VH-VL binders against Putative bifunctional riboflavin kinase/FMN adenylyltransferase (ribF). Designs and how they scored, part 16

Target 1, 179 residues: Putative bifunctional riboflavin kinase/FMN adenylyltransferase (ribF), of Geobacillus thermodenitrificans (a4it50)
Amino acid sequence: MKVHEANQGLTLPGSVVAIGAFDGVHQGHQAVLRQAVERSRQLGVESVAYTIDPPPRCRFQGSRMLTTLQEKLDRFAVLGLNHAVVAHFDERYAARRVDAFIRELTALNPREVIVGQDFRFGRNREGDVALLRRHFPVRIVQTVCCADGQRISSTRIRELIERGEWEQSTVLLGWPLSS
Short names: E, the ipSAE of ESMFold2; O, the ipSAE of OpenDDE; V2, 0.75 times the mean of E and O plus 0.25 times the DockQ between their complexes.

## First folded at step 9 (VH-VL; framework fv_iratumumab)

Design p3 (from m1 with light chain S30Y A50K L54R; at its last look DockQ between E and O 0.86; V2 from the best seeds 0.73)
Fold by OpenDDE, look of step 9:
Structure p3 (fold): chain C 179 residues (1-179), chain A 117 residues (1-117), chain B 107 residues (1-107)
Amino acid sequence: as target 1 above (179 residues)
Amino acid sequence: QVQLQQWGAGLLKPSETLSLTCAVYGGSISYYYWSWIRQPPGKGLEWIGYIYHSGSTDYNPSLKSRVTISVDTSKNQFSLKLNSVTAADTAVYYCARDWGLYAFDIWGQGSLVTVSS
Amino acid sequence: DIQMTQSPTSLSASVGDRVTITCRASQGIYSWLTWYQQKPEKAPKSLIYKASSRQSGVPSRFSGSGSGTDFTLTISSLQPEDFATYYCQQYDDYPWTFGQGTRLEIK
């Protein structure tokens, strides 16, 4: 897998792009990423994981980071992604207009963009899937639930970790816990 | 076909507040940015600021302390206010549709604002 | 701020001439450059966006090229209606800025 910094001139003739913070790369994230790999193979293009680091919740709310950037990238590689694009999440990035993000994605020539159900982007999270669909074909991956019917989320995993529920956390992650 | 029509007072005295409004016809104000640009007589163009339909704004640092841009989605309009005007603010003011892929693709007809004692 | 410098400031040409206008950015702006045409007492009209993409309805005689810091607007065969002032504008970074303009006059 090739790793790129956002806005460093990566251009592709075509791609399938999965977008998200992907903190922990838990089972819900894996569903999104695996679908990107599968669709890219079907379309004969390369797969891209566009990720933000650090995660917004960690940056603004001081939440615990579930995985380091390197761990995240390693897991992307295991899932078969061809490219990872890493955007540094700071005040400048957070202040970007929604069309700046659209402009950035355009360089990847997305044949398909794959996101989660609650995906938002741009300043104040003003961008949504409806906006993305005006520019790209967008596929929404359904929420992945655990055995008890609850949604798998980074928030829930953090809560379990804080409670010392290591086994449950590992199950939801689908990977060993990070340091 | 989307069109912009703008209106407001054209003659001001120093220290007064400039107020202009731009209405969008033939399309929704949603999902686009909207900017104000001005042009002093016989001179070039200066970007003033933008607003998104959600109310998010950003302004040119040269005017930030005096500028307020607002949006009324129910009326499909957005407005410009410029406080404490001087003769240097005399210009034709334009509203425009603003999108980061093609910049300003639709313009209002312009409003001449003259500041004189 | 990113400064945009156009050259020449003014030029005279005849109908049928090939005309070239250049725009230089003080720093790299990739391809986020738009060219406008403005006639007296009228609002600017977008001609070329993303450095080389022609707006809908713009004649094929207008073309744009360049990337990074140096950009060019070319009119392959000047028509009577093309005499106007032309502006370049960067939309890579805020504040968005314009060139000082190029006045194209009839010889």
Scores: ipSAE 0.665, ipTM 0.875, lowest interface PAE 0.9, mean pLDDT 94
Fold by ESMFold2, look of step 9:
Structure p3 (fold): chain C 179 residues (1-179), chain A 117 residues (1-117), chain B 107 residues (1-107)
Amino acid sequence: as target 1 above (179 residues)
Amino acid sequence: QVQLQQWGAGLLKPSETLSLTCAVYGGSISYYYWSWIRQPPGKGLEWIGYIYHSGSTDYNPSLKSRVTISVDTSKNQFSLKLNSVTAADTAVYYCARDWGLYAFDIWGQGSLVTVSS
Amino acid sequence: DIQMTQSPTSLSASVGDRVTITCRASQGIYSWLTWYQQKPEKAPKSLIYKASSRQSGVPSRFSGSGSGTDFTLTISSLQPEDFATYYCQQYDDYPWTFGQGTRLEIK
């Protein structure tokens, strides 16, 4: 797997791009990322995980990261991604115009972009799926739930860890807990 | 085929407010940025600022204290106001479509604004 | 702000000549550079975007090259209608800034 910074000018002749913070690379994230790998093989192009570091919740709300950046990248590699593009998330990145993000994605020549339902980007969250679809084919991934019907999320996994509920947190995460 | 048409008063006295409007034809104002650019007679081009259909703006720092750009998505129009003009503000003013892939790919016809000295 | 410097400031040439205009950025801008043509009393017209991509309807005698800080606009065989002022403009980072212009005069 090749790792790139978002501003380093990666250009591909075609790709499938999954976009997200992917904190912890939990079972819900794995479903998205595996779909990107499978779709890229079907289309004969390379798979890309476009990820933000640190996750916005961790940067702005003080939430604990479930993984270091390197741990997250290692998990992407296990899942079979060809590339990871890492965007450094800070106040400057959050203030960018929406077309800055479109520009970055355009260089990857996405044949498909895979995002969650509530995906937003750019200054004041002004970028949305409707804008993204003007430029790329977009697949929205449905919510992944555990056996009890509740959504798998990094927030819930952090709460389980804080309560010492290690077995449950490991089931939702799908990886050994970070020490 | 997208086209821009602009209008507004062409002769001002010092301290007045410059006001120009740009209408978008053959396309939607939504999902692009829209900029104003000016050019003093015989001189180069200076970017003034942009607006997005959400109302978000940014301005050239040299003009920021005097400039306001507005958008009316229902009319498919955006506008420029520049307060407290002086003779230094005499220029041809252009509206333009503004997008990070193509820069300014579509321009209005230009409006000469003269501020008496 | 990124400063854009064009050379030459003015240029005289004959029909059929190969003409080259250069543009230098004060910092790297990758390929985020556009060239405009402006005829007297007309709005600028986009010729080349992303350093080397020709706009639709622009004659093939116009070409752009370069990346990083140094860029070139070339007219391979000058025509009478090419009398104009040419501007480069970076659009890598805001504020977007223009070169000072190159006035091309037909001898």
Scores: ipSAE 0.716, ipTM 0.852, lowest interface PAE 1.1, mean pLDDT 90
ESMFold2 (binder alone), look of step 9: mean pLDDT 92; pTM 0.934

Design p4 (at its last look DockQ between E and O 0.56; V2 from the best seeds 0.00; counts 0 for: pae E 5.2 > 2)
Fold by ESMFold2, look of step 9:
Structure p4 (fold): chain C 179 residues (1-179), chain A 119 residues (1-119), chain B 107 residues (1-107)
Amino acid sequence: as target 1 above (179 residues)
Amino acid sequence: QVQLQQWGAGLLKPSETLSLTCAVYGGSISYYYWSWIRQPPGKGLEWIGYIYHSGSTDYNPSLKSRVTISVDTSKNQFSLKLNSVTAADTAVYYCARDWGLYSYAFDIWGQGSLVTVSS
Amino acid sequence: DIQMTQSPTSLSASVGDRVTITCRASQGISSWLTWYQQKPEKAPKSLIYAASSLQSGVPSRFSGSGSGTDFTLTISSLQPEDFATYYCQQYDDYPWTFGQGTRLEIK
């Protein structure tokens, strides 16, 4: 797996790009990332995980990260991603114009872009899935629920860890806990 | 096909405010940037600024203190105001669809409006 | 601001000639350059975007090349209707900036 900084200007002849913070690479993330790998093979192009570090919730809300960046990247590699593009998230990145983000993605020549249902980007959250669809084919991934009907999310996993509910947190995460 | 039509006063006195309007036909103003560009007689082109359909703007630093661009999505129109004009502001003014940092730059232009500022 | 310099500022050529116009950016702009044609008393018209991609409806005698700082517009066989001024424009970063123009006159 090749790892790139977002500002390096990676170009590809074609790709399937999954976008997200992917904190913890939990089972919901794994479903998305495996779909990206499978779709890339079907389309004869390379798979890319475009990830933001640190996650916006960790930067703005003080949430604890479930993984280090390196642990996240190692998990992407295990899942079979060809590339990871890492964007450093800070106030300047959050203030970027929507067209700058689209230009970054365009260099990857995406045959599909895979995002969550409420995905937003760019200054003042002006970018949305409708804007993405003007430029790329977009596949939306719905939230993944466990057998209990609760949403699998990094927030839920952090809460389980804080309460000491190790067995359930490991089930939702799908990896050994980082500590 | 998307087309731009522009209008406004063509003759001004020094210190007056230049005001131009551009209407978008055959397409929506949404999800594009919309720019104003000017060309003094016999000279090259200068970008003035843009507006996004959300109301977000950026202006050429050389003009920022005097320029305001606005959008009226209900009319599918956007407008330019340039305060405190002088003879140096005499130019043909164009509105244009601005793709920003996407694949294109300005793909559709208005017909142009000559604005003359008397001496 | 990114400065764009065109060369030549003017030229004369005959119908059928191959014509080249160059544009230099003051810093690298990758391929984020558009060429425009402007006829007297008309708005500019986009010919080529992304340095080399031909705009819809533009004759195939027009082509663009280059990346980084040096770019070229080529007209492979000049036609009488190609009398115009040609501008390059960078769209790598705001403020958008244009070359000073190249006036092409038919001999």
Scores: ipSAE 0.174, ipTM 0.680, lowest interface PAE 5.2, mean pLDDT 88
Fold by OpenDDE, look of step 9:
Structure p4 (fold): chain C 179 residues (1-179), chain A 119 residues (1-119), chain B 107 residues (1-107)
Amino acid sequence: as target 1 above (179 residues)
Amino acid sequence: QVQLQQWGAGLLKPSETLSLTCAVYGGSISYYYWSWIRQPPGKGLEWIGYIYHSGSTDYNPSLKSRVTISVDTSKNQFSLKLNSVTAADTAVYYCARDWGLYSYAFDIWGQGSLVTVSS
Amino acid sequence: DIQMTQSPTSLSASVGDRVTITCRASQGISSWLTWYQQKPEKAPKSLIYAASSLQSGVPSRFSGSGSGTDFTLTISSLQPEDFATYYCQQYDDYPWTFGQGTRLEIK
């Protein structure tokens, strides 16, 4: 897997792009990323994981990170992604307009963009899936639930870890716990 | 065809508040940025600020303390307020559609509004 | 702020002439530059975007080139309707800024 920094001029003749913070690369994230790999193979293009690091919640709310950037990238590689684009999330990135993000994605020539159902982007999270669909074919991956019917989320995993529920955390994460 | 039409008071005294409105016809205000630009007589252009249909704004630092841009999606309009005007604020003010990807920086302009500040 | 400097400030030319206007940015702005044409008592009209892309409906005699800090607008064969003031504008970083303008007059 090739690793790129955001806005560094990566261009592709075609791609399938999965977008998200992907903190922990838990089972819900894996569903998104696996679909990106599968769709890219079907379309004969390369797969891209566009990820933001650190996660916004960690950067501005002080939430615990589930995964280091390197661990995240290693897990992307295991899942078969061809490219990882890493956006360094800071105040400047957070202040970007939605059209700047659209322009950035355009350079990847997305044949399909895959996101979670609650995906937002741009300044003040003003960009949504509806806007994204105006520019690209967008596939929404439904929320993955565990056996008990509960949603798998980074937030839930953090809470479990905080309570010392190591086994349950590992199951939802789908990887060994980081640190 | 999308068109912009603007209106507001053209003559002000110092310390008053400039107020202009721009209406979008032939298209939706949604999913675009909208800017105000001004041009003093015989001079160049100065960007004032923008607003997204969600209400998100950014202003030129030179005017930030006095400028407020607002949007009314129900009326398909956006407005400019500039407080504490002086003679230096005398200019033709333009509203414009702002999209930096496919529509250039400013691809659609209002007809302009001359605002004169005099004692 | 990014400063945009145009050259020349004014020039005189005749119909049929080749005209070149330059714009320099105080820092690199990639290709995020737009050229405008403005006639008296009218709003500016976009001619070129992304430094070299011709706006729909604009005559092919207009062309733009450059990247980074130095940009040029060229009119290959000047027509009577081309006498106007031209502005460059960067939209790489806020605040968006314009050049001071180039007035193109008939000789």
Scores: ipSAE 0.490, ipTM 0.821, lowest interface PAE 1.3, mean pLDDT 93
ESMFold2 (binder alone), look of step 9: mean pLDDT 92; pTM 0.931

Design p5 (at its last look DockQ between E and O 0.04; V2 from the best seeds 0.00; counts 0 for: pae E 14.1 > 2, placed apart)
Fold by OpenDDE, look of step 9:
Parts: sequence; structure tokens; C-alpha cells
Structure p5 (fold): chain C 179 residues (1-179), chain A 118 residues (1-118), chain B 107 residues (1-107)
Amino acid sequence: as target 1 above (179 residues)
Amino acid sequence: QVQLQQWGAGLLKPSETLSLTCAVYGGSISYYYWSWIRQPPGKGLEWIGYIYHSGSTDYNPSLKSRVTISVDTSKNQFSLKLNSVTAADTAVYYCARDWGLGYAFDIWGQGSLVTVSS
Amino acid sequence: DIQMTQSPTSLSASVGDRVTITCRASQGISSWLTWYQQKPEKAPKSLIYAASSLQSGVPSRFSGSGSGTDFTLTISSLQPEDFATYYCQQYDDYPWTFGQGTRLEIK
């Protein structure tokens, strides 16, 4: 897997791009990423994981980070992603307008963009899936739920960890907890 | 390989409506933006507008009030209509594929000369 | 609209020459610039996108550079088939606009 820094001029003739913070790369994230790999193979293009690090919640809300950047990238590679684009999330990045993000994605020539249901981007989270769909074919991956019907989320995993529920958190994460 | 073939009336009178169609062969219309560009004789290029397979469009403000671009995914075609033509609209009109959004028109139609004269 | 100004409007050169064409934008357009080659009675052909990325199939003697407002197209060693009109095009903002063109003639 090739690792790239965001906004460094990466261009591709075609791609399938999965976008998200992917903190923890838990089962829900894996569903998104696996679909990106599968679709990229079907379309004969390369797969890209566009990720933000650190996660916005960690940067501005002090939430526990579930996965280091290196662990995240290692997991992306295991899932078969061809490229990882890492956006360093700071005040400057958070202030980026939606058009800047669209431009950056356009350079990847996405045949398909895969995001979660609540995906937002750009300054003040003004960008949404509707905006993306004006520019790219967008696929929304349905929320992955546990056997008990509850949603798998980084937030839930954090809560489980805080409660000392290691087995449950590991199951939802899909791999060992970060040290 | 993907090819574009375009057709439509080449001679118009003032106030008539220009109508051109571009057909995509050898590939799907679904994965790219499609634009119309024109070039008056002996002059430069002017972008008219684009359409995405979903029907999303944007037009050059200079022509927006008179231009309509449409797509027919079932026929793998997209079309240009320009209302109320004048002599200033005389040009070679090209349809083109953009593999990004404005990045590069990498495949072009053969061009259609449209002459507006009384 | 963003104005694109090419320089020169025309130039004469010989086979084997190094040729440079410039394009200036009225405002910063980052690297969102494409170069085209057009031969008489033919549609333009894309050469370089994103200011410096060579289009597939284009000879390596073509190169592009620049960012912001000033851009250059360079032909390292002019070949007979390179005599044509060249256009720059910005896609930073709508409407997409082209330069007025540079006609490259044989000396």
C-alpha cells in the first residue's frame, strides 16, 4: 500500500475512494473499506482510503483515540487498499472549504466514493453526501450492527473500554486493542 | 476504445435553436462528465457547459440563459440546445469527455460547424 | 471570470529547438491547469493536466510547470508534428476558461 499526504497532488486515472476518520478501523469501518476494495477490483481501478488523523473528536473533544496512525495504515494494508491518503486534521484543515475537498477528490478520478451515513466534510461540516453526489457516484454503506442489533461505532467502543469491557470492545473492534 | 460521434443541423437562421447530439461508443456515459465546447472560426475555445450522467449541469454564465444540456443514459447520449442564436454563435461545436471535473477533455467529438446567417 | 493570458501569441521555431509557452491566470488557480494541442480542423488534444502531469500517450518531450498564476509548457526538442496551436485551460473555478492560444509555426 502506498501512503500519501493529503493535498500533495496525488492523481489517479480512476479509483474507488473510501472516506472517513476510521478511528479503530472497527467492523463498521472494515465494511466500508472492504467494499471499496471489492468495487475497485470490479471496476478495474485502484482503491483509496482517504482518512483524517487525528480523528476530529480526538483533536477537538479530547476523546480517546482508538488507533494510532500506523495501526490504521497497517489495517488498511491488510484489507487490501492500494492507497492511503492521510489528512492531518488541524485548525487549518478544519477551515478548508468544501470546494477544496472536492477538488482534491477529483484528482483521484473516483468511479465511486464510499462513505458512512453521517459523513460530513469541509468548514463547519457544510459538505454532505448530497454535495458529493453532485460530483461523484456515491455509495453509502449501511451501519453495521452487532448480533444484539446495536450499532458498531467508535463511540460505543470507547464507552466499552472505559467500562473495562475488554472482550466486547475487542469483538467490535475486530482486532486487539491498541497499547 | 471510447469514441464520441456528434450530429445536428449546421445551418441556422437568427432566432432559431441550435440542437446537437453526442453519442458515446465503446464505453458507459455513467462514469464521466460530458461537456460542450465551441470555437468560432479562427478564434479560441469557449466552454459552454457540462452534464453528469445523473443530470447535474453547470453552464457558462455567458450562455446560461440560452443553454440546455441534457443526457439520455438509455441511449448513451447527451445533447446541447442553444436558443435564440445569432451570428455570434457561429462556431465549431465539440462534445468532449472529461475524466475528472474540468481536469482534461481527453476525448472529443469530431466537431460540428454551425453557421448562423440570414 | 478567470482570465488566461498566453505568451507569446505566436512564435516560429525550428525542429530540435527548445520551446517555452507561458500562461498567466488573473488570479491564483493552484495547479488546476491543462494544456491542449490543436491542429488545423481537428479537435484539441490534452497534453498535460494538473499543471505538470503528462497525459497518457503524450511524448516525454512535453512538460508543464508552475502553480498559482504563472505556468509554462515546454517542448524540449521540437518535432515536425509539434507545429500546432496550444491552449491553456483553468478549471479552478467556473466558468472554465481557456487562453487565447499560442500558434507555433515552423521557421
Scores: ipSAE 0.272, ipTM 0.763, lowest interface PAE 1.5, mean pLDDT 92
Fold by ESMFold2, look of step 9:
Structure p5 (fold): chain C 179 residues (1-179), chain A 118 residues (1-118), chain B 107 residues (1-107)
Amino acid sequence: as target 1 above (179 residues)
Amino acid sequence: QVQLQQWGAGLLKPSETLSLTCAVYGGSISYYYWSWIRQPPGKGLEWIGYIYHSGSTDYNPSLKSRVTISVDTSKNQFSLKLNSVTAADTAVYYCARDWGLGYAFDIWGQGSLVTVSS
Amino acid sequence: DIQMTQSPTSLSASVGDRVTITCRASQGISSWLTWYQQKPEKAPKSLIYAASSLQSGVPSRFSGSGSGTDFTLTISSLQPEDFATYYCQQYDDYPWTFGQGTRLEIK
C-alpha cells in the first residue's frame, strides 16, 4: 500500500474510493473498505482509502482516538487497499471549500465512491451523499450490526472502553485493542 | 518484538490428553486473538481454534467435542487440551497470533511435535 | 467447511524460472485468502494477504491474484531461498481452512 498526503495531487487512471475517518477500522468500516477492495478488483482499477486524521470528532469534541494513524494505516494494508490518502484535519481543512474536495477526488478518476450508511460530512446528513452523487457514482454499504443487534460505531466502542467493557469493545472493533 | 514459545509433553498413548502451553514474550496476551494450528508430519495445516484474552473461544467443528483452549492473562500464556487422542492426532502443533480474525497468523511459536503411539 | 485445493501438489523448477501455484476454493471467498511459505522444520510465514497484498518485507517477485474461487501465487524469478512449501488459507468463513500445500523443489 502507498500512503499519500491529501494535498499532494495524486492522480490515478481509475479507482474505487472509500471515504471516512475510519477511527479504529471497526467492523462497520471494514465492510466499507472490503467493498472498495472487491469493487476495484471487479472493475480493474485500484482501491483508495481516503481518510481524515485525526477524526473530526476527536479534534472538535475531544473524543479519544481508537488507533494511532500508523495503526489505522496498517489495518488498511491488511484489508488490501492499494492507496491511502491522508487528509490532516485542522482549522484550515475544516474551512476547505467543497469544490477543492471534489477536485481532489476527481483526480483519482473514481469509478465508484463507497461510503457507509452513516456517512456524514458537515452538519447535513443527506447533503453529504447528495453532494458526492452529483459528481460520482456512489455505493452505500448497509449498517453493520453485531450479534446483539446494535449498530457498530466508534462512539459506542469509545464508551465501552471508557467503562472498562473490554470484551464487548473488541467484539465491535474486530481487532485487538491498541495498547 | 513479540515472540511465542511453546512447550508440553511430546509422547502420548491413545486415550490420553494432549496438553500444550504457549507463552507470549515482548508483548501482552491481552487484546489479541490466539490460535492453535496443527500439521501432521509431511502434510498440511489444520486450524484448531482460537481464544481471546477474555476466555471467549471458537473451535474447528471437527475437533470441538475434544478441544479446550484456555488463557491465563496473569502469566501471559494460553494453552491447548485435546482429549482422547488417537494416532490421527500425531502432528506438529503451533500456537499463533491471529492479527485480524484470520487475516493472517503473523507470529508463530516454534512448534511442538506430539506423537501418539499406535 | 470451505475446501481449498492447491495445484500442483509439487513441482520442480530452476533458479530464474517463473512459477505459478494455484488455489481453488469450494465456494466463493471474495478476496479473503492468505498465502504462506514454510521451510523444513520451521513455522509458516505469511507472504500475501487479501489475495494480492504483500506482507511487509516480502520481495516484489512474489505476487498474488484472483478472487471468488480461483487464486494464483506467482514468483516471477525464482531465487534459491524460494524453494519451500506454499499454502493458501481462506478467512471468509469459519473454520479457517488451508490448502494441502505445494512443494517447490530445485530441479
Scores: ipSAE 0.006, ipTM 0.502, lowest interface PAE 14.1, mean pLDDT 82
ESMFold2 (binder alone), look of step 9: mean pLDDT 91; pTM 0.928

Design p6 (from m1 with light chain L54R Y94W W96Y; at its last look DockQ between E and O 0.92; V2 from the best seeds 0.00; counts 0 for: pae E 2.3 > 2)
Fold by ESMFold2, look of step 9:
Structure p6 (fold): chain C 179 residues (1-179), chain A 117 residues (1-117), chain B 107 residues (1-107)
Amino acid sequence: as target 1 above (179 residues)
Amino acid sequence: QVQLQQWGAGLLKPSETLSLTCAVYGGSISYYYWSWIRQPPGKGLEWIGYIYHSGSTDYNPSLKSRVTISVDTSKNQFSLKLNSVTAADTAVYYCARDWGLYAFDIWGQGSLVTVSS
Amino acid sequence: DIQMTQSPTSLSASVGDRVTITCRASQGISSWLTWYQQKPEKAPKSLIYAASSRQSGVPSRFSGSGSGTDFTLTISSLQPEDFATYYCQQYDDWPYTFGQGTRLEIK
């Protein structure tokens, strides 16, 4: 797997791009990332995980990160991604116009872009899935639930860890807990 | 084919407010940025600011205290106001479509605004 | 702000000449540079975007090159309609900024 900084540019003749913070690379994230790998193989193009570090909730809300950046990247590699593009998330990145993000994605020549239903980007969260679809084919990933119907999320996993519920947190995460 | 047409008063006294409107024909104002640019006679181009259809704006820091850009999506128009003008604000003012893949690809015809004594 | 410096500021040439105009950015802008042509009393017209891509309808005698900080517009064989002022403009980061212009005059 090749790792790139977002500001250094990566140009591909074609790709499938999954976008997200992917904090913890929990089972919900794994479903998204595995779809990107499988779709890229079906289409004969490269798979890309476009990820933000640190996750916005950790940067602005003080939430504990579930993984370091290196741990997250290692998990991407285990899942079979060809590339990771890492964007440094700070106030400058959060203030960018929506077309800056569209421009970055255009260089990857995405055959599909895979995002969550409530995906937002750019200054004042003005970029949404509708805008993204004006430029690329977009696949929306549904919320992944565990067998009891509860949603898998980084917030839920953090709560379980805080309460010492190690077995359930590990099941939702799908990896050993980081220290 | 998208076209921009602009209008507004062209002769002002110092301290008055410059007010220009730009109408978008043959396309929607939504999902693009829209910019104002000015050019003093015989001189170069200066970006003033932009607006997105959401109402979100950003302005050239040198003008920020005096400038307001507005959008009316129902009329497919956006506008420029520049308060407290001086002779230094004499210029041709242009509206333009603004998108990060192509920069300013569509321009209005220009409006000469003269600020005199 | 990213400062854009054009050279030369003014240039005289004859029909049929090959001319080159350069533009230098104060910091790296990758390839996010546009060239405009402006005739008297007219709005600027986009010629080249992304440093080297011609806009639709622009004659092949216009070409752009460069990346990073140094960029060039070349007109391979001047035509009578090419006498105008040319501006570069970066659009890597807001605010977008323009070069000071190059006036191309007929000898």
Scores: ipSAE 0.672, ipTM 0.828, lowest interface PAE 1.2, mean pLDDT 89
Fold by OpenDDE, look of step 9:
Formats: sequence, C-alpha cells, structure tokens
Structure p6 (fold): chain C 179 residues (1-179), chain A 117 residues (1-117), chain B 107 residues (1-107)
Amino acid sequence: as target 1 above (179 residues)
Amino acid sequence: QVQLQQWGAGLLKPSETLSLTCAVYGGSISYYYWSWIRQPPGKGLEWIGYIYHSGSTDYNPSLKSRVTISVDTSKNQFSLKLNSVTAADTAVYYCARDWGLYAFDIWGQGSLVTVSS
Amino acid sequence: DIQMTQSPTSLSASVGDRVTITCRASQGISSWLTWYQQKPEKAPKSLIYAASSRQSGVPSRFSGSGSGTDFTLTISSLQPEDFATYYCQQYDDWPYTFGQGTRLEIK
C-alpha cells in the first residue's frame, strides 16, 4: 500500500475512495473499506482510503484515540487497500469549505465514493452525502451491528475500554487492542 | 439556466449603510457558495466575502469589520450590508455564484453604489 | 494576500491577430486560476477556470495554460467581439484576489 499526504499531487485515472476517520478500524469501518476494495476490483481501478488523523473527536473533544496512525495504515494494508491518503486534521483543515474537499477528491477521479451513513465533511460539518452525490457516485454502507443489535462505533468501543471490558471491545474492533 | 438579479439603494451619504440583495432564479441557492465582489469606477475587482446556504460566512480582511452577508433560503436570496460607507466605497457591486472548482461562473448584473456628501 | 500581476496592462491588436496575456502570482497557486472577460458596463464573464479548462460556450480560440506562478491566456485569432478587459483571479487562498486587468483595444 502506498501512503500519501492529502493535497500532495496524487492523481489517478480512476479510483474507488473510502472516506472516514476510521479510528480503530473496527468492524463497521472494515465493512466500508472492504467494499472499497471489492468495488475497485470489479471496476478495474485502484482503491483509496482517505482518512483524517487525528480523529476530530480526539482533536477537539479530548476523546481517547483507539489506534495510532501507523496501526491504522497497517490495518488498511491488511484489508487490501492500494492507497492511503492521510489528511492532517487541525484548525486549518477544520475550517475548509466543503468545495475544497470536493476539489481535493476530484483529483482522484472517483468512480465511486464509499462512506458511512452519518458521513459529514467540511467546515462545521456542512457537507453531507447529498452534496457529495452531486459530484460523485456515492455508496452508503449500512451500519454494522453487533450480536445484541447495537451499532458498532468507536464511541462504544471507547466506553467498553474505559470500563475494562476488554473482551467485548476486542470483538467489536476485530483486532487486538492497541498497547 | 441559473440567473442572478440584484437590487438596492444606489446613492448613499457618508456613514450610512449599504444594503444590496441578490436573488437566484432558475435554481436553488443550496449547495453553492455565494459571493459579493465590487469594482470602483475604472478600477479592478475586489472580493468582499461569501456565504454558504447554511449561513457560514467569510470576509475579506480589508472589509471584515464593516461587512455582513446573510442568506434567506426561503426566498432564495442573499444580501450584503456594508456599514459606515465613505467615498472609497463607491463602486459597482456584483453578486456571483462561487464554487472552488471554477470560481465565479455566474454573475449578477451589478449595482452602482455612489457615496457622496 | 496573494498578489496577481498581469502583463501587459494594455495592448492594441487587429482582428485575426494572435494575442497573449500573462498573469503572475506572488506565490504558487497550483492551477487555481480563472480568466474573465469584461465589456464596458457589463459583469465579468468566466472564460477559463482551473488555469486551462474552457467554460461552457466559450469559443475554442480562447485557451489557458500554466501552473504554479505563471499563467497565460491566448486568443489564437482575435475577433471583433473580443475587444474587452481581461482579468485573472486566484482562488487558491483567502482572500481571493484579481489581477489589475488587461485592456485589449482595437488597433
């Protein structure tokens, strides 16, 4: 897998792009990323994981980070992604207009963009799937739930870890806990 | 096709407030940015500021303290207010559709605003 | 702010001539430059965006090139309706800024 920094000139003739913070690369994230790999193979293009680091919740809310950037990238590689694009999430990035993000994605020539159900982007989270669909074909991956019917989320995993529920957290992650 | 039509007072005295409105026809104000640009007589163009349909704004630092841009999605309109005008604010003011892929691709017809004692 | 400098400030040409206008940015702006045409008492009209992409409806005689700091607008064969003032504009960074303009007059 090739690793790129956002806005560093990566240009592809076509791609399938999965977008998200992907903190922990838990089972819900894996569903998104696996679909990107599968669709890229079907379309004969390369797969891209566009990820934001650190996660917004960690940067502005002080939430615990589930994985380091390197761990995240290693897991992307295991899932078969061809490219990882890393956007450094800071005040400047958070202040970007939604069209700046659209412009950035355009360089990847997305044949398909894959996101989670609650995906938002741009300043004040003003960008949504409806806006994205005005510019790219977008696939929404359905929320992955655990055996009890609850949604798998980074937030839930953090809570489990904080409570010392290690077995449950590892099950939802789908990976060993980070040291 | 999308068209912009603008209106507002054209003659002001110093210290008054400039007020212009731009209406979008043939399309929704949603999912685009909208900017104001001005041009003093016989001179070049100056970007004033933009607004997104959600209400997010940003302004040229040279005018930030005096400028307010607002949007009314129900009317498919956005407006410009410039406080404490002086003769230096005399210009033709344009509204325009604003998008990062192609900058300003649709313009209003312009509004001449003259500030004189 | 990013300063945009056009050259020349004015030029005279005849119908059929090849005309070239240049624009220089004070810093790198990638390809985020737009060329506008403005006729007297009219709003500017977008001709070229992203340095080299022609706007819909714009004649093929108009072309744009360049990246980074140096950009060029070319009119391959000047037509009577092309006499106007032309502006370049960067939209890479805030605030957006324009060149001072190039007045194209009939010789």
Scores: ipSAE 0.850, ipTM 0.923, lowest interface PAE 0.6, mean pLDDT 95
ESMFold2 (binder alone), look of step 9: mean pLDDT 92; pTM 0.932
ESMFold2, look of step 10: ipSAE 0.548; ipTM 0.800
ESMFold2 (binder alone), look of step 10: mean pLDDT 92; pTM 0.933
OpenDDE, look of step 10: ipSAE 0.456; ipTM 0.813

